# Designs tried in a protein design chat: VH-VL binders against b7kms5. Part 28

Target 1, 80 residues: b7kms5
Amino acid sequence: DTFETVRNTIRIESEVDESLRQLCHEERITKETWLEAAYLYLCEKPEELAQVIQLAQERLSQRKAIADYKRAKTMQERFL

## First folded at step 19 (VH-VL)

Design u_25
Fold by OpenDDE, fold request of step 20:
Structure u_25 (fold): chain C 80 residues (1-80), chain A 121 residues (1-121), chain B 107 residues (1-107)
Amino acid sequence: as target 1 above (80 residues)
Amino acid sequence: QVQLQESGPGLVKPSETLSLTCTVSGDSVSSSYWTWIRQPPGKGLEWIGYIYYSGSSYYNPSLKSRATISVDTSKNQFSLKLSSVTAADTAVYYCARIDFYGAELVPFDYWGQGTLVTVSS
Amino acid sequence: AIQMTQSPSSLSASVGDRVTITCRASQGIRNDLGWYQQKPGKAPKLLIYAASSLQKGVPSRFAGRGSGTDFTLTISSLQPEDFATYYCLQYWKYPWTFGQGTKVEIK
């Protein structure tokens, strides 16, 4: 049997990416299959899924804060 | 996919306050800086100022005593008020986005179509 | 305020011509320069940012070069849709300022 895949560009925080790559290497899996498996597992675990979503929202908030800081810095430099 | 649209009165009397609103779609006003630019008929472009969703703003010194830019995140729009207008304030007013590619500034990658405001008694 | 001077103020050219527009800053602005195209009755359109970076969707015949005080916009082969007014913008220091514009007309 064959299946269709969709190409995605995923940017991961460097420390998390390194840890995940190490895990995938040790377990002889890929980040793609890890993401698929993790999502499918969580689909059957509503409470765990909710926890992961909350964590993801927090991480997104952190990324936004960093981006806001960088933008503000860039704009403020124009006063110097 | 980002769209900006100016709205407001096209006619303002001298000494009154010009008020315009820019409605943004396809992007959240909380993700970028937003700016106003004007162009008198047959003349060049003048930068008015910018606003960030956090409230941070700066105005061209030529207009800072009269210009106020504000943002309404709940409506995904930002506005311009220009007080004590004269005939010299007659212009097409544009709202635009200031974007960022990483740390690189990309001014005015998206514009509204512009709205003519005429100051006349 | 930093003054931006464009040269020439206007020029006449034919389809297929190589066109070069210059923008000079009254002081160094590094590479914080943008180029915009404006057609009659329309809003300006971003062509180049950071002096030489081509905006997405802009034809490759447009090229920006320069740093410091002297900048150029080049259209390698002028197309019918390129007849318009072009503006440079410095965004190195506040207030941000535009050049006076260069009108590219049909010869």
Scores: ipSAE 0.633, ipTM 0.915, lowest interface PAE 0.6, mean pLDDT 95
Fold by OpenDDE, fold request of step 20:
Structure u_25 (fold): chain C 80 residues (1-80), chain A 121 residues (1-121), chain B 107 residues (1-107)
Amino acid sequence: as target 1 above (80 residues)
Amino acid sequence: QVQLQESGPGLVKPSETLSLTCTVSGDSVSSSYWTWIRQPPGKGLEWIGYIYYSGSSYYNPSLKSRATISVDTSKNQFSLKLSSVTAADTAVYYCARIDFYGAELVPFDYWGQGTLVTVSS
Amino acid sequence: AIQMTQSPSSLSASVGDRVTITCRASQGIRNDLGWYQQKPGKAPKLLIYAASSLQKGVPSRFAGRGSGTDFTLTISSLQPEDFATYYCLQYWKYPWTFGQGTKVEIK
């Protein structure tokens, strides 16, 4: 069997990325195949999927807040 | 791809208020800072001011008393109002995006095509 | 306000020429300097940000250098599509201000 892949640039929080990298190394898998497998697994687990979505939404909210703060700070520095 | 488009009347009478709208597509207005810049015919560029989706704004002191920039996230638009216009306000008006690469500021990476506003009686 | 002075105001050059234009700030602006290209009847286009960072999609023949008060934009080999007016922008302190522009004309 052959698989067609799509290139994606995924930016992961550094601590999570490091932990995930270690796991993938230990289990001799890749982050890509981990994400694929995790998604497919969750597709069969609606309650767990909902929990992961909630967590993802929270993390997204945090990222947005941090980004907004950094942007505001950058713009404010130009008043000094 | 990000696209910006200015719209509004091309003629404004002296002492009236110039009103323009910038419609953004390909990006959410809530993700960046947005700015207006103008250019009198045959002249250089003048920065007018910026706005963030939260409503935070700042204006060039040369226009502060007359300029108002607003944002409408529901329409993915932001607008410029310039009161008490004179012939000196005749210019091509551009809307543009202010982007960020991390903490690095990237001003005006995308522009509208510009719209000419002529102040004439 | 910080004044940005470009030099020269205009220049004539031929295709293939190396072109350098300068921008001087009335006070230090670190590396918060952008370069823009504008063709007649068109909106300006970002070429360089942070004094020396090439904007995505911009040809590598464009290069920005400098920090503090003195900045340069260099076109290593002028192409037909490069005849335009170029502006520098300081965005270190408000209000943000442009240089008066440099018109690059065909010789």
Scores: ipSAE 0.632, ipTM 0.914, lowest interface PAE 0.6, mean pLDDT 95
Fold by ESMFold2, look of step 19:
Structure u_25 (fold): chain C 80 residues (1-80), chain A 121 residues (1-121), chain B 107 residues (1-107)
Amino acid sequence: as target 1 above (80 residues)
Amino acid sequence: QVQLQESGPGLVKPSETLSLTCTVSGDSVSSSYWTWIRQPPGKGLEWIGYIYYSGSSYYNPSLKSRATISVDTSKNQFSLKLSSVTAADTAVYYCARIDFYGAELVPFDYWGQGTLVTVSS
Amino acid sequence: AIQMTQSPSSLSASVGDRVTITCRASQGIRNDLGWYQQKPGKAPKLLIYAASSLQKGVPSRFAGRGSGTDFTLTISSLQPEDFATYYCLQYWKYPWTFGQGTKVEIK
């Protein structure tokens, strides 16, 4: 059987990406296989999955806040 | 696709308050900056001001503090109130979005169809 | 407030003509300049932002140039749907201000 794949692009914070890249290199895996394995692992662990979801929600909120702050700065600089 | 639609009375008496609502679909009022622009018949465009849902705002000094823009997140709407109107406030009023494509500010990328408000006795 | 002056105030042209409209700011506005098209009875439509960036869905015959105080909008080959009034907008400093408009009419 051949697994069907989907090509995606994602944005990852640069320090997290660097750390993940190093881990994948050291363990001789790819980011793609790491993502698949992490998800499949968590599917069998409801408590751990809930913790990961909470952290993901916190990071999503932080990314939005940073973007909103930069946009507000852009609007603020236009006052005399 | 983002759509904006103005609503409100088309006739307002002098000295009263003009009140308009813009209903937003295809976007959240919490996600962008929102604005009003007006155009007297046969004339050019005048920016009234903007609001961000968390309360930051700007109003054109030409309106002499008569304008207030507000957001109602529960109805996904924003509004304009213009107090103490005169015949000079007769215009087509447009609501519009101020957006960002990434970090790039993009003014008035979507507009409502406009609504004529006439100030007369 | 920063004043925006468009030239000409009106022009007559034929389908296929190359048309150039200018917009001058009373002080530097970097590239914070937009162009809008308005047809009678309709809302304005964004054509160009950041002086030269083409809005999605706008035909490539529209091009914006300039920075600082002097800006142009060029229509390389005028089409029947391009007869309209065009406005520039400065959005560098508040209050944001429009030019007085340029009416492009059928010759």
Scores: ipSAE 0.579, ipTM 0.889, lowest interface PAE 1.0, mean pLDDT 93
Fold by ESMFold2, fold request of step 20:
Structure u_25 (fold): chain C 80 residues (1-80), chain A 121 residues (1-121), chain B 107 residues (1-107)
Amino acid sequence: as target 1 above (80 residues)
Amino acid sequence: QVQLQESGPGLVKPSETLSLTCTVSGDSVSSSYWTWIRQPPGKGLEWIGYIYYSGSSYYNPSLKSRATISVDTSKNQFSLKLSSVTAADTAVYYCARIDFYGAELVPFDYWGQGTLVTVSS
Amino acid sequence: AIQMTQSPSSLSASVGDRVTITCRASQGIRNDLGWYQQKPGKAPKLLIYAASSLQKGVPSRFAGRGSGTDFTLTISSLQPEDFATYYCLQYWKYPWTFGQGTKVEIK
């Protein structure tokens, strides 16, 4: 049967995307099925899910810090 | 859709402090830079300064250190205080957003409707 | 502070006319120039940022050009809703400064 799907655009750090693309190619799967499988697996593993969430929070903080740094540099260069 | 709304008293006595609040909806006050601009009746526009919620700020030297902009994240608001006002501070005051479209700085892309503040006895 | 001088200070034009407004900076500002439209009793509205980038929702009859010290805003075919005062803004060096405005009036 066909799954009902939702179309989303996802932004992934380029180095991670390249590694994931290579893994998916080697294993003959898609990024979408990998994401679905990873989430379904972790749902049954509360301690491991918590670790993934913690890493995701760290990566979110890193992305914000990088963006904030670049924007702050743009604003700072405008002082006389 | 981002919307900004100024509020505060429209009449301020000389030597007192002008105090205005801008309420932000459709965006978080933590996500952008926030600013005040003023326009004396029938005259041009003057930039007052900006705040970023983490404390980064700039103030136009023309205000002689009388201006302070602050953020209240719990109310999703930012405010302006201008001390020791005179008739020269009579103006329409606008709040506005300073944003980035990707890496591109975009000044004052959204404005409040403006509020007239008159300095008079 | 960087002074921004607009010309003309005012102009009269008819619907369908091409109008050009000039903004000159007292020193180089790269392409950090914005154009704003203000109608009486209303807040300014952003038209153009980065000298030539059209803001979302702004009609394509508005075009910005220039870099460094000399900039123009052109309205290729003036419409009734375009009668307003136009301001340029330099946002390269603090304090950011506006030009004195150009009033576009119906002839």
Scores: ipSAE 0.569, ipTM 0.890, lowest interface PAE 0.9, mean pLDDT 92
Fold by OpenDDE, fold request of step 20:
Structure u_25 (fold): chain C 80 residues (1-80), chain A 121 residues (1-121), chain B 107 residues (1-107)
Amino acid sequence: as target 1 above (80 residues)
Amino acid sequence: QVQLQESGPGLVKPSETLSLTCTVSGDSVSSSYWTWIRQPPGKGLEWIGYIYYSGSSYYNPSLKSRATISVDTSKNQFSLKLSSVTAADTAVYYCARIDFYGAELVPFDYWGQGTLVTVSS
Amino acid sequence: AIQMTQSPSSLSASVGDRVTITCRASQGIRNDLGWYQQKPGKAPKLLIYAASSLQKGVPSRFAGRGSGTDFTLTISSLQPEDFATYYCLQYWKYPWTFGQGTKVEIK
């Protein structure tokens, strides 16, 4: 019996990615199985899930702000 | 998939204000810059200006005094107003998206089908 | 404003031909150059951005080259669906400006 998998391309903040990769290496697991396990664990922990969602929303907001800044800068560079 | 659709009157009288709206689907207007481009019949393309969801905008100097682009995030739309129109403003008007790959600019990857606006008495 | 001059204004070619269109900027625009294809009654379609980057979904027979002031769009083997008008766009400095267009007609 095998799991059906879906290909995903995800972007992770570099420091978080490095830390996560290191953890996975030490524990002999993969980022994919870590994410699956973490999600499944949180699904059974509504309070913790809510906290993670809030944190994720904050991080998303930060990403959007950074993206907006970069876009604005790009557009500004084209003024005479 | 991103889709853009222009709407508005196809006839405008001289000296009046041309008003068009672009409805965006498949993407949020807050995710990109949005632009208007026009093309007189049988002629080339002219860039009019852009708008960002934050309200930041810039216009072609040739039209700056008459053009206003606005965005309505609640309706996922952005609009063009061009005042004091003349026959020279008769054109097919296109709305389009200005996209980004990171910080790299990718102009006009999606377009509306265009709408003809004729300035006539 | 930066002037974009395309050459030729029109050309006739046959299916299978190699077609080259040139766009010249009145001043340096780095690689901030796009190429668009427009068919009658239709909106322009993005082919190339950043002078040489192929837009997703665009056939590989289209290629953009150049930097600074001189740019080229090449169709390695012209297909029936490629008969259209092509425009270059500079977006290095405002206002963004298009070339006057190159009409590729069937010979």
Scores: ipSAE 0.632, ipTM 0.913, lowest interface PAE 0.6, mean pLDDT 95
Fold by ESMFold2, fold request of step 20:
Structure u_25 (fold): chain C 80 residues (1-80), chain A 121 residues (1-121), chain B 107 residues (1-107)
Amino acid sequence: as target 1 above (80 residues)
Amino acid sequence: QVQLQESGPGLVKPSETLSLTCTVSGDSVSSSYWTWIRQPPGKGLEWIGYIYYSGSSYYNPSLKSRATISVDTSKNQFSLKLSSVTAADTAVYYCARIDFYGAELVPFDYWGQGTLVTVSS
Amino acid sequence: AIQMTQSPSSLSASVGDRVTITCRASQGIRNDLGWYQQKPGKAPKLLIYAASSLQKGVPSRFAGRGSGTDFTLTISSLQPEDFATYYCLQYWKYPWTFGQGTKVEIK
């Protein structure tokens, strides 16, 4: 009887991470258990899961746009 | 893995337009910057310019505004047109990728095999 | 445009030799320098970017150094597959420009 875990790394936007850290501290849980609980809860709630996925897609698009902007600045600085 | 393949006519008459296509596999043309480089036989390398799929571009002034690079996202291809060619434009033409490893700009990390274009009557 | 001058234009060496190629920029380019290897009839291959960063899959016997205007590529123990022409590239300011090449030949 074993509780297997997978170690991985993720990058979270700093203000969201700060809020999540504070919530986890106040509720006496870890980020890991919060993530697991949030996913398991949403799996049983199709409409709520769809809304979270929509938000995730929007945030992914925003993060890509920010990265593209920074890359464009790098290319533009090379003009004389 | 990323692969690039040039295609197009190997012979072009003086004053006409050289037209080449690069087909990209293992990557999306929307995900990187794309470029052309040429090498006259027995000589060094000359950068032609780049395109980003959204329209941002640069062209080497040595081409005197004769070069145009375009992207076709539906075919996952980009192309080069070089107008008013002369014998001086005879070269092996390479397509290549300009990418970012994180925030680090990495020029020409993948190249096509090259295609010789001869300008002759 | 920024001119890139390689030295020497050619050299002869034996397998196992340590080989050093120099690239000079006509003005400062920070560390925006790449090194490429080209064998006859083949496309160039990226070896080094950012002056000293080794591209994935490139043997560790290749090392790049330098910043500003003076750069070197060193092959610590030349192998038979390393006989080729080497080009540096500045990619700081447009137009990006290559050095004229250094041909490394069998002695």
Scores: ipSAE 0.571, ipTM 0.888, lowest interface PAE 0.9, mean pLDDT 93

